# Ledger of designs, part 33: VHH binders against o26223

Target 1, 191 residues: o26223
Amino acid sequence: MKLLWTSQHIKVTVHIDGKVSKMDVLEAIKTRRSIRKYQDREVPEELIDKILDAAMCGPSAVDERPWHFIVVRNREMLEKIPEVHPYGAMVKDAPVAIIVCCDSSLEKIPGFWVQDCSIASQNILLAAHSLGLGAVWTGVYPLEDRVEGIRRLFSIPEHVIPFSVIPLGYPAENPGTRDLFDPDRIHLEKW

## First folded at step 3 (VHH)

Design a120 (framework vhh_8pnl_2)
Fold by OpenDDE, second read of step 4:
Structure a120 (fold): chain B 191 residues (1-191), chain A 119 residues (1-119)
Amino acid sequence: as target 1 above (191 residues)
Amino acid sequence: QGQLVESGGGLVQPGGSLRLSCADAGFTVSDYYMAWYRQAPGKERELVARISEGGSTNYADFVKGRFTISRDNAKSTLYLQMNSLKPEDTAMYYCARKPFEEIVHFDYWGQGTRVTVSA
């Protein structure tokens, strides 16, 4: 068993068979950081499958599950994403990106798809982190220019709304730990 | 599917009226927040009117009761009735859609319809 140490004292246990052990849920949540630099290393398809499995395990409004996922590994396409997403510069350096989309035809009640796709996106981030990968949530919706840019680039039909672009890869940076707990944001019984 | 198409623009005299339409094919207009924006030459795009999923309406200060935003769910169409038009109302008018009012940006825009108010 090889232990990989991050600057955040995150222990990633790599099994002898090459499988990465999953982090504890609270550990994954607390230690997750946005990663925007990636190693020149391919992400195995098996890890992407696990991440997508996790993405689909989140709750959705009335169980509508409106999400679709585009897995992008093509270098040319990855390099084009920053052209339509000004804050997506790191995507060109990632070995893979997941585009989270909403199929509006699957929506059962209006508007909750944003929550549904947010949950899916967050699960992608947590799953990636638990598997030793780095990722970052780059928002597409609700910015119309980004939505249309990604739509055109990937030939996404009009009834499908691109929501987020999430580049993934083995991290080439190690952001420090964060303490985000704020008791002033907690209200008991009333505001 | 999902394309917003504006119509009803044209040339009118001051004091005249126009009714703009926005067809939202593939979506139910009552399921979304809808809005009319306008952009005059050399000016920034500005909100004219909006209607919530629940039917609550808001108007820009310059409207002053002259315009009414409404919708027909059966026709999947948003409307802007414009009365007492003024030359300063001359602009390209755009229809827009978003799921929540709290969201700053709209997720879809039409191509616009031109309104010209001139004597």
Scores: ipSAE 0.000, ipTM 0.209, lowest interface PAE 15.0, mean pLDDT 88
Fold by ESMFold2-Fast, scan of step 3:
Structure a120 (fold): chain B 191 residues (1-191), chain A 119 residues (1-119)
Amino acid sequence: as target 1 above (191 residues)
Amino acid sequence: QGQLVESGGGLVQPGGSLRLSCADAGFTVSDYYMAWYRQAPGKERELVARISEGGSTNYADFVKGRFTISRDNAKSTLYLQMNSLKPEDTAMYYCARKPFEEIVHFDYWGQGTRVTVSA
């Protein structure tokens, strides 16, 4: 079944450079899809700034907020990413990519930076979707070959760990929505 | 973890037809980009056809107009209808799941089904 009632939605209004975008948070979560095909159209820096602002607003373990971001617009650099990431072929066709990194010097609790950077990555995907863009999370950590490949390619210091590569742009594909609700995965009171 | 099981291969004469099936034991086929690949002896695996979760199809130039990829959501089965078969179509045929909502993708292959187009 599809859910169409307004009572099951939360509406958020955001102002972007004097323009107003209205998003239903639940609809944004449910309709966000991985987008791997992009229009030949530049993404304004203002939208990237909004996406990165949203990325940094996620919760983090002991508020350590260990994330750093590399914004890649250089076509030559984007074209080299598939050489170190075998499933990142779509990155070369994107107008921009964001590399989510962990600065281990900011880590306060061992290991929780993975959850922190996962939250930041998902916020990037949701924020991009809410702004009319498409994006996809291509996994880097914990695959050692990809971690070291991305580190070398972008001159990332040893204490910083590349976590994900997220190409984004205006979508050139429109996949259908998924309805994944499975009541068998919900247990009341106890397992 | 799902398993892909191909069937429907066999021996056919040039100009004949075969319908290949790919049953998915662990995944709903309709939820994924699905593809058929083939591999002839001594050659690399090559893409034959793919279908998106929305039903959009793409075909390799060498099969356009002859092969049709489809799926049955109720049966969780992917199909490849192969018409006007040529000796050059002789190969092992594999179905595969393509990247979808995965943050890490692995190629997931079935065991394959053999198609032989004899003279």
Scores: ipSAE 0.362, ipTM 0.673, lowest interface PAE 1.8, mean pLDDT 85

Design a13 (framework vhh_8pnl_2)
Fold by ESMFold2-Fast, scan of step 3:
Structure a13 (fold): chain B 191 residues (1-191), chain A 119 residues (1-119)
Amino acid sequence: as target 1 above (191 residues)
Amino acid sequence: QGQLVESGGGLVQPGGSLRLSCADAGFTFSNYDMAWYRQAPGKERELVARITTGGSTNYADFVKGRFTISRDNAKSTLYLQMNSLKPEDTAMYYCARKPLEEIVHFDYWGQGTRVTVSA
């Protein structure tokens, strides 16, 4: 019904250098790699919007969808992340980072927010890859020093838990794909 | 998860040679790119050499032609053969694993191995 309008809007919002990057889901999953080196190039707001839309489409326990996201583009703030996350050094060189958070007030089942935020984090990585960007998941939860450092740096309230920090940008490295299929890990009908 | 243990350092005269070793007690060594770093007194740590899982090597310009990085996956050991040593090579030498797809990385630098090249 709105196909022509929808197609035009998709073209305007998803264009990368005047082109739509296309990749099927299986290919995206198999070829996605952690990227820690980025070009000195801005990521359009429209691409961040598409990535966050994809993040929010993940399944969650009892549909609790506890995730909140902080988008960080401020250079001074990005440069401070390595001070509270010792293995987040690459974040200072990224044009943007997304902090995935859990709002504990939205939690309906104890503990499942970890799986919920993991799904959101992976969807960010896959969506970024499908759009021609590179990203890496840097772990925050359950490392309490990192949780409190990130909370303090971004004024995150006590009932909200920072889960992951995901820097992203146009990739300045191109690691090959990994062949990790191991049939010995597949058990038919029983262990 | 585990500690990398560096060894093989010592006092050597200019022009001499040393072979450093890095033993991996707890990791799946063969799955990771490995690197040697060094830190001279009052300086920041700098990359010396890197080796990929496939054996491809890369060297800092200041050691090219003099140092050789290698690995023995069966022994879970990384090596740095240092030839034609200079006083400016004096430093603590550390080995490291390059992160791949881990969401949590623990960079367990050992105490390092000291290399002193006497003037």
Scores: ipSAE 0.327, ipTM 0.680, lowest interface PAE 2.1, mean pLDDT 85

Design a14 (framework vhh_8pnl_2)
Fold by ESMFold2-Fast, scan of step 3:
Structure a14 (fold): chain B 191 residues (1-191), chain A 119 residues (1-119)
Amino acid sequence: as target 1 above (191 residues)
Amino acid sequence: QGQLVESGGGLVQPGGSLRLSCADAGFTFSNYDMAWYRQAPGKERELVARITTGGSTNYADFVKGRFTISRDNAKSTLYLQMNSLKPEDTAMYYCARKPFDEIVHFDYWGQGTRVTVSA
């Protein structure tokens, strides 16, 4: 990463041997797709750091921010995830995965950690997309067998709940965009 | 959360065949990608085969050439034709639907149908 210009509001990053794509927030939200096929390319640690920074910027109920993250790059560990997660087959082919966890000792309001960890998971997906990566949210909580399988595999303590496993990498597929706007789901002033 | 009803399981000898069916009473069956999963004793649930709304299929390596997934949108029914059955195919078989690509996992599961392959 080369940073050439900064302002109080915006940082501009220019890569001499690459392209810097400007994607606004609405475009990122509308064009993000679940990506399950990845190129055989490493993801730089700097990009993972940016994604995790974005993950922690989500709103949280009474600011409890119960999130913890495990970054998995070890090929042997990635290859074991499908054994405990039926939809995790693509994880073994990803260069890296992030496990989103809740530290229950940080809960201030019971139950809202699920929303907090959902927000963190979505921010990971959006940040990855904005950086030219692809990712997919594979569900762990509230499926008891997956929660315990992932906990055991990654030595997660009893007071910590694994919430999602998000493999990511450079995309090897390009699903088209979809128009999902449905005005019949919008009610003005009352139901 | 719609009702999925699996049927067609049973006891069969090695090398035998079974056809599983999954009936979905949903009015939008044709809008869903569908899959068959299985869970053997002491193992986690694993994907067996998938079929998209467009009819594209994908199979786990351990069933390629032996199993065939198909769908009948007019009858809202999913099928799994299982040939050359092996003892290691013994499991509870579940059908599942995925309402759209952005769903993290299949939202709807059936109750399952038991397949036992024994001499």
Scores: ipSAE 0.000, ipTM 0.155, lowest interface PAE 14.6, mean pLDDT 82

Design a15 (framework vhh_8pnl_2)
Fold by ESMFold2-Fast, scan of step 3:
Structure a15 (fold): chain B 191 residues (1-191), chain A 119 residues (1-119)
Amino acid sequence: as target 1 above (191 residues)
Amino acid sequence: QGQLVESGGGLVQPGGSLRLSCADAGFTFSNYDMAWYRQAPGKERELVARITTGGSTNYADFVKGRFTISRDNAKSTLYLQMNSLKPEDTAMYYCARKPFEDIVHFDYWGQGTRVTVSA
């Protein structure tokens, strides 16, 4: 007799609790910032479920949807991430991190999985922000040392590629505002 | 590229003091964690001190109690106050920033400013 590993099903709940807290899409996009400092507060599973639902709603090349996600809450595992990711020091202080992965067996068109996983990663950042959380995308692919380090640490199969590590929590910093609109990058009718 | 500009280096005797400055021309300085690194001849570049966007500081053990990192967001300038300088502090000093919205988390470097501690 052997034990069979089963994937967790994500629950998403929709209910009205009397709160009036809704961020416009443009506001969410323009005000999202990378957050690297987190309050000492747990992130409810319900919010992680909503974030992962949003991640899976992105467009995907030929609808291949190659993404898989590892949710890491174990403190000892979070503390090991900086050992294999040189710029991931903030991850050890986060209450949770999401690792975005590509299952290469699901790829229908070569190379577009990078765009697919980028879309999923950005959706995680925007969804976290819309829910009052802070997050940061720490890049893994295409840096081979980081890919291999994360693979070993989380026992990721060879046909699955870790793409990004995204720590999340309630923000303990406000990095300030950015004004990035550059009309010189907009060309009308022709280059 | 010439965006971060370090200054304030020079020749000092052991026990002397210097204040290094790093001016960030062209970017919103307040959006970046900032750091001072140094590289002595024949050695790898090593972290000296860090300051976050929120003002939290961290120091290498070999400078703790002697060096103070600070920032002036209104002037877009990073400082390193160096006291009780030792010959071992002789190095090129670089300011670096992590772009706040960088997905790779690659440090941007200035050109450096030379500090020599000797008689």
Scores: ipSAE 0.277, ipTM 0.654, lowest interface PAE 1.9, mean pLDDT 84

Design a16 (framework vhh_8pnl_2)
Fold by ESMFold2-Fast, scan of step 3:
Parts: sequence; structure tokens; C-alpha cells
Structure a16 (fold): chain B 191 residues (1-191), chain A 119 residues (1-119)
Amino acid sequence: as target 1 above (191 residues)
Amino acid sequence: QGQLVESGGGLVQPGGSLRLSCADAGFTFSNYDMAWYRQAPGKERELVARITTGGSTNYADFVKGRFTISRDNAKSTLYLQMNSLKPEDTAMYYCARKPFEGIVHFDYWGQGTRVTVSA
């Protein structure tokens, strides 16, 4: 246990082991919401490391694990993201963003990198939620203008494809939870 | 041709009430999350309230306890009941269809309805 002070009235308690979640897995999945408003408060490097560790633990096609991550904390760079991503306006107000990328040189089976990077993106959202943070997945691939805009902005090589931009921070909104269970989408034995 | 049309705005005294309506002519109203935004002169559009397909609601702190968002799927209409109105609530109010959990999305806005709270 360490106690972090990020402002006069805010303190964060972080468990040293970091591996035991107080929220069970089903609760985390059911209560995670997209968060687009963030407190003006730094996210500790330790929490980003835990999130990225979780991101890399997802299954991938033939275990190719083609994901690479860019961690962006620089305010000037965050402010430029909305110029190439029209629905990424909230990114400029986030303390940090993670760009999920595919390194095509690691691809072992064509096309499955999309599923691989989707799994990594969702794990980032769930891990952030479990740690008391909020995040939102803003789509990049397969929108060509966004892919090339992000590539140019962050000097991403041609063989690497930016997949998603995920701003995150301590949440400044609470959208509540959704009730999405629909039994009409479940078919027993046959369609 | 499926367009959001807001109505119910007007001039009201502080402490008064107004009920805003947003009619959606689309066949898909019941499938989308809906929201009310507002824009005061010289300010950016800000979220006031949202309601999910299942009826769950969220409110901005500055209206919580005073405003109530609701929907009628059979009439394809979204409502905002505004009570205890303050001069600070003066703005153009916009209805929006929003996929709040979408990884890609596009804004679909109405033309807005003006609310003026003045003595």
C-alpha cells in the first residue's frame, strides 16, 4: 500500500501487489462505461503499466500478439489528435491516451490482427475501470483518413497500423450502468 | 428526412418550469441512446442529460434534481422536464441521437429550441 497525493483534497491508495481486484470480473464487465470527461489529475505511471500488462494478456490468433502501444502524456500532442480524429475531441482534455497499434511484421495469419487489437483495446477499458479510471475507445481503423492522420502525427512506420485511440483519466462523470440482457438473441440448439 | 425536431422552449421567469420535446421521425428511435445538450452564447455545447434505450438516465451536476429526461418509444419522442429554472439555464437546447458506447459514431442534431430565463 502506498498513498499518492495528486491534489490537496485527492489521495489515491494503491495496493503494492496490484493483482487482486476488489471488483469481480462480471461486475467490471457489466458496469464499465465509456468516460469522456476527466478530472485535471495525473494518472500514475504504475497504473498505466498495470493496464498495459493486462492489455497484453488477451488471446490472439496463433498467439501472434501483434499489438504495440504508444503512451501519450504530452499536452501539445493530445491537442493535435482532434485535428485528425473528428470524434476525438475529448482526447485533448485527458491526462493521458494510449494508441493501440498493430505491427504487421508480427502478423502470422492475415486479417486476425483486427480481433487481436480489439481484445487489447477492451482489456485496456476493463483494466482502467477496475483501477478506478475511466476511458473510451475512439475508433481509428479501418477509417483510412484517421489511420494516416494518426500515423503521420506520431511518426508511426508504414508497417504499423494505428487501431484505436483510448484517452483515460480519473472520471468526472458517472453515466450509471446499462441493462442490455436480451433473451431474444439467444437460440437454443438451432437458429 | 428522419430529422430531430425540438419544441417547448420560450421565455420564463426564474423558478419557473418548461417541458421540451424532441420528435424523431426515424424508424429506429427505440434502438438509440438519446440526449439533451445546451449551448449558451459564447460557450461550447455541453451535455445536460442522457437516456439509454433501456431507460437509464444520467444528468450533468448543474441540473441534477431539477431536470428530468424521459422517452416515449411509441411516439418516438424525447422529453426534458425543466423545473426551478435559473438565469444560468438560458441557452439553445439541442436533441441528439448518440451511440454513447459506440467505438465509431456520428452526431445527429436537431435545429434547437431556445430557453430564456429572465426576470
Scores: ipSAE 0.309, ipTM 0.649, lowest interface PAE 1.9, mean pLDDT 85
Fold by OpenDDE, second read of step 4:
Structure a16 (fold): chain B 191 residues (1-191), chain A 119 residues (1-119)
Amino acid sequence: as target 1 above (191 residues)
Amino acid sequence: QGQLVESGGGLVQPGGSLRLSCADAGFTFSNYDMAWYRQAPGKERELVARITTGGSTNYADFVKGRFTISRDNAKSTLYLQMNSLKPEDTAMYYCARKPFEGIVHFDYWGQGTRVTVSA
């Protein structure tokens, strides 16, 4: 029985009527793309709140929850981010960015904060996508220059580590969907 | 003021000794691997020694048992005891930190302390 993977074109029917239909989690994961072009449209605070709520719902090592979030809407600050983040050019075009940070004082097990903040960052991306926004993960940690640059720019305390910068906005591009499934990466019981 | 603050550098004669210190004021010191680097004039920065959170140490080949890296978690301070110093050891010495082994880049560098070995 050849499972004909019918490429069901998931028509994201953006129902115009304000009820953002909740995207299925698998759909969100499979259809999410990095978005680096944004519309000249503001992102409502309500959506940011939902995204941040999602960001805080991820697991963390020993439930340490070391994450902090800086929400940046200030145009001047958004425009300065690319100066310290060479691959953050798109941030200047976004209406808002979230900087994910780690408070090292909250860390219980050394090193796991990277996983924790990664999970939080991914949840931001997925939540954004599910809400009809586009986002991209721009890595700050572990590059020292970027870490220090973002730290100085936002006056981040020395015990706090900026981890990622995630610009968000309504998408002005559609990169399409891609199939990333690779059966060669799956090993049964042993390598 | 940087999170990592080096001290203890200075002028010393060949064969002399110095003890460098690095104070970590910002992060939970015990959670991070630490390292000493140095940069001589006109040369690239190079690793001198590293110490893990577990206390395991590794040294560059040129150290040859002359230097000892250690840490005091209670004081949040990293040390480098340097004995039998040579003119070739003249450099700016930097303290660096990373959260765990395997990370390529450190999350912070100090401003450095200058070591000059001259007759």
Scores: ipSAE 0.000, ipTM 0.224, lowest interface PAE 14.0, mean pLDDT 87

Design a17 (framework vhh_8pnl_2)
Fold by ESMFold2-Fast, scan of step 3:
Structure a17 (fold): chain B 191 residues (1-191), chain A 119 residues (1-119)
Amino acid sequence: as target 1 above (191 residues)
Amino acid sequence: QGQLVESGGGLVQPGGSLRLSCADAGFTFSNYDMAWYRQAPGKERELVARITTGGSTNYADFVKGRFTISRDNAKSTLYLQMNSLKPEDTAMYYCARKPFESIVHFDYWGQGTRVTVSA
């Protein structure tokens, strides 16, 4: 099956180190890949600020917006993450990581904070990609050992739940394009 | 989800070759990125090679030019052709479905297939 995209094309122009990166929303969504290899190059604070701004722009159940973020640049702290997250080995090689957290005191409707923090995590990945960076979502919640490990490592209060750890940096790999469209998963008008 | 079964490992001398296979009983194999990882005793698990649904490949620096990853979507099977094997390649080799897009890293790890390179 062929699908022709007929929606308005929205182009996002971003200035990075004097260079212009252009990517529309659909291009960003379709070409974003998990990146686990990073250049030995610092990410400017201005780019992190833009990413966090984008993270907070997602829809949230009854607008509760329970997300909090920890920005980790300290090499010793990044190197300890794989000890509590067995599949987070790449984090120690990243110049920076963002830990997405839920402040349960901000929750207005039970259980939807998981969706809220998932939306924030995805926005971080898309924003990073649009800015010429690479990132990967490493799962923390709902794996209790990882939740408690990350909590203790970063002195996270008991009413705050670490949800994901997202290392990011300038990419040192290109995984290429993927083709995931499956028309068998689309039902017209009824199952 | 679908189970991954690795095979093709064995004992081989330095400079030798082996071809590893990974059979995926899961449906829609053709829609998943696939990868090979390895883990030597006392070391962390490391990525060896990956292949996208479109056939694009990426390799770890330590295997470039020696290993080739490929897939057969009709047989739901992933391969790793290993040439010019070195003692340093001795490890358990694991395949994974969606290693890049899995937030937990992978859906399922098989028992792996052991590769021993010794004189």
Scores: ipSAE 0.050, ipTM 0.465, lowest interface PAE 5.7, mean pLDDT 83

Design a18 (framework vhh_8pnl_2)
Fold by ESMFold2-Fast, scan of step 3:
Structure a18 (fold): chain B 191 residues (1-191), chain A 119 residues (1-119)
Amino acid sequence: as target 1 above (191 residues)
Amino acid sequence: QGQLVESGGGLVQPGGSLRLSCADAGFTFSNYDMAWYRQAPGKERELVARITTGGSTNYADFVKGRFTISRDNAKSTLYLQMNSLKPEDTAMYYCARKPFEYIVHFDYWGQGTRVTVSA
């Protein structure tokens, strides 16, 4: 499928009544859950545009911004992902998936692209959640077999590294919230 | 909004026990993470134990297995049960509260209660 982008999608205004302010940032972070079951509903291109815009707004080491994204809506291609990614079975049931990639030709400082692409991946998850969608991060890098499988499947060049596959859609499950705060993991001044 | 008031300190011999209490005169005790700190003369204040609103606890290594922090929300009171006391435990003991949304910032301190461990 063909996805059409516009430069106008990034305009957001926060409002006290919550009309334009969707979920607040802390609520989004604390209530986001991995979603692996999706409704049989198409995700509008406008929402994908907003998610990708948010993904590109993350901080990047020396502002190298090495990320590239492949948007996959083609059912035949989505059905092939589980063949090269054993824990990606849910991807075939998603209406769309985003593959987060690093273009190594854009890398300015060795190794930090992993952090850059992790930030982009998390922004995709948070943005999807804030828009009423569910998503899950399925790991590709650094598992060599998955990296090469995804590369071959999507004709990704040798200088580009597939980092994560993130299926998304309207959620068909509602996992409860988790209380993950653990004060034993916080050290004051020293270990 | 209230004041934190510590009590239960005193003079004990090595190996003895004391139970410290901290009464929160504020009416929102159950909304706060609580902690015990101590400060020996001429030294910096250090964390002894923390307890969250949900009851999760965290202890400094030098008191693990000897001290127990607990709370009674109905009485708006924080406790520190101190067993097997050592001369090194001699200090002024302070309770502190912070809202759950502040991970490390404790915004209210009590007056302190003095603990002296000597033969």
Scores: ipSAE 0.000, ipTM 0.092, lowest interface PAE 21.5, mean pLDDT 81

Design a19 (framework vhh_8pnl_2)
Fold by ESMFold2-Fast, scan of step 3:
Structure a19 (fold): chain B 191 residues (1-191), chain A 119 residues (1-119)
Amino acid sequence: as target 1 above (191 residues)
Amino acid sequence: QGQLVESGGGLVQPGGSLRLSCADAGFTFSNYDMAWYRQAPGKERELVARITTGGSTNYADFVKGRFTISRDNAKSTLYLQMNSLKPEDTAMYYCARKPFETIVHFDYWGQGTRVTVSA
C-alpha cells in the first residue's frame, strides 16, 4: 500500500494494484474533525454523488426520509451565505456546500425530521472525511433568522425547512485528534 | 458557568511591549479554540489572533510578526504577547471562547482590557 493522503492520525492508502482503501468506520468516526479551511481545488461531482448517497442511507423515523439536498457550487451564491448566516464566513471560501433540508410533506411523525436531518448531516461529514475531504456542519435550524435567510437566498418553498449548511473541500488545515472518552458518562444497569 | 477575565492592558509608548492574559474559570479550556479581538472607538470588533485546540495559530496581517498568541491549558489561560506596539494598536482587547467542534457558534466575551499606545 502507498500513502495517498495523511494527517497526524488518518491515512488514506492506494493498493499496489491501484485500488483505494478507505478508513475503517471506527477510525473515520474518531478522526473526523470540523474543517473550515479548504484548498483552492474543485471537488469532483462523483465524490459529491457518493457523499449524498451515504447521506440518504441513514435511519429515519418510520422510514420517512424527509431530506432534500441543495448542492451549491456557484461562487456568487456561496459568497452570499455569510450575509444570512453570521458564523458561515468559511462557506465563501469553500468550493462547494450542501444544504440539508426537510420536506415537511414527507414527515410521517411530528418532530422526528430534526433527528433524520441530523443523521443525514453527520453522514455527509463522515463520508466526506472517508473520501479525503474536509467539511463542517454550520447550524441553521432552529434559529429562525437563519432558517428564513437561507430560505430566501435559495428560493426554498415554505413547506421545506433548511436544516444545515455544510461547506466542504480538500482540507487546508489539520486540527489533529481528540481524546474524548469519558467513562463517567457511562452508567451500568442503571443511572 | 465560566467567566473570561482579561488583564495586562495599560498605557505604553510606541515601540513598547505588553502581555495580555485571559483567565477562563469555568469550562474545559483545552476543548475550545481561543481568540483575541480588539475594538477601537467607533469601529467594529476585529480578529487579532486565534489559537486552536491543537495549538495552530492564525494572525491578522496588521499584527503578524509583532504579536504572539499562546495558551496554557494547565492554567486555563490565554496570552497575547504584543511587541513593537504602534498608536494604531490602541483599542479595547477582548478574548473569546470558540468550540472548534460546534454546529452552532456563539461568541462568549470577557469585559476587555484597555491598551493605549501614546507618547
Scores: ipSAE 0.355, ipTM 0.692, lowest interface PAE 1.8, mean pLDDT 85
Fold by OpenDDE, second read of step 4:
Structure a19 (fold): chain B 191 residues (1-191), chain A 119 residues (1-119)
Amino acid sequence: as target 1 above (191 residues)
Amino acid sequence: QGQLVESGGGLVQPGGSLRLSCADAGFTFSNYDMAWYRQAPGKERELVARITTGGSTNYADFVKGRFTISRDNAKSTLYLQMNSLKPEDTAMYYCARKPFETIVHFDYWGQGTRVTVSA
């Protein structure tokens, strides 16, 4: 039985007219792309609030919720981020960035904070996309130089670990959608 | 856009003091330069004091050390301590935030708080 996966071309009609486009969750997941070019346009605070709300809705190990978020709009600070993050060049062009951090004092089970912050980061990306914004996940942890660089730059306490930097903005590129489904990665019952 | 709400205005005698507050409901208060403006009846709105994200301050010439602008990022609140008030200081005082898109201009305003200095 050839499961004809009809590639339903989900027309993401990004209604730019301030109406929060209701994108369903599967559409958001399937059509999300990393966006590294942004318009010279401010992101409304209301959208950031929604994104952060979404970021905090993810599960965490034993409900530890170790995440903190730094919202960066200061142009000088945004321009300094690439100095300590070699692959964060696009951050200087974004109107805003969110730095996802872990407060280690909130960790209940060692090591799961990485998963928790990953979930939060992904929710940021999906929420941004659903709201008509583009974003990209730039990894900070576990690279020590990046961790220390971001820590120093933002005066982050030692017990708090910067995890990711996520620039956001209205997209100035359209990379298109990809079909990433790979049946060879699916195993039934056993490997 | 986060709402700016001014408070602390009132009627004072010459030589008196007031402390104005501006509450920013947004999450990004610390990322913005902030300022106090004032507008007297029949006059143009003028800058009173400015404070950067780094804490640097600038004052209008008429302030002459009488006013102090400060900010509390933890409380997302801007302050203006006004001492040695004069009748000429009578005005509506506005809190302003510099938008990300602007280099010099302050475009986000509160509703203002009225300061009246009268004997």
Scores: ipSAE 0.000, ipTM 0.225, lowest interface PAE 14.5, mean pLDDT 87

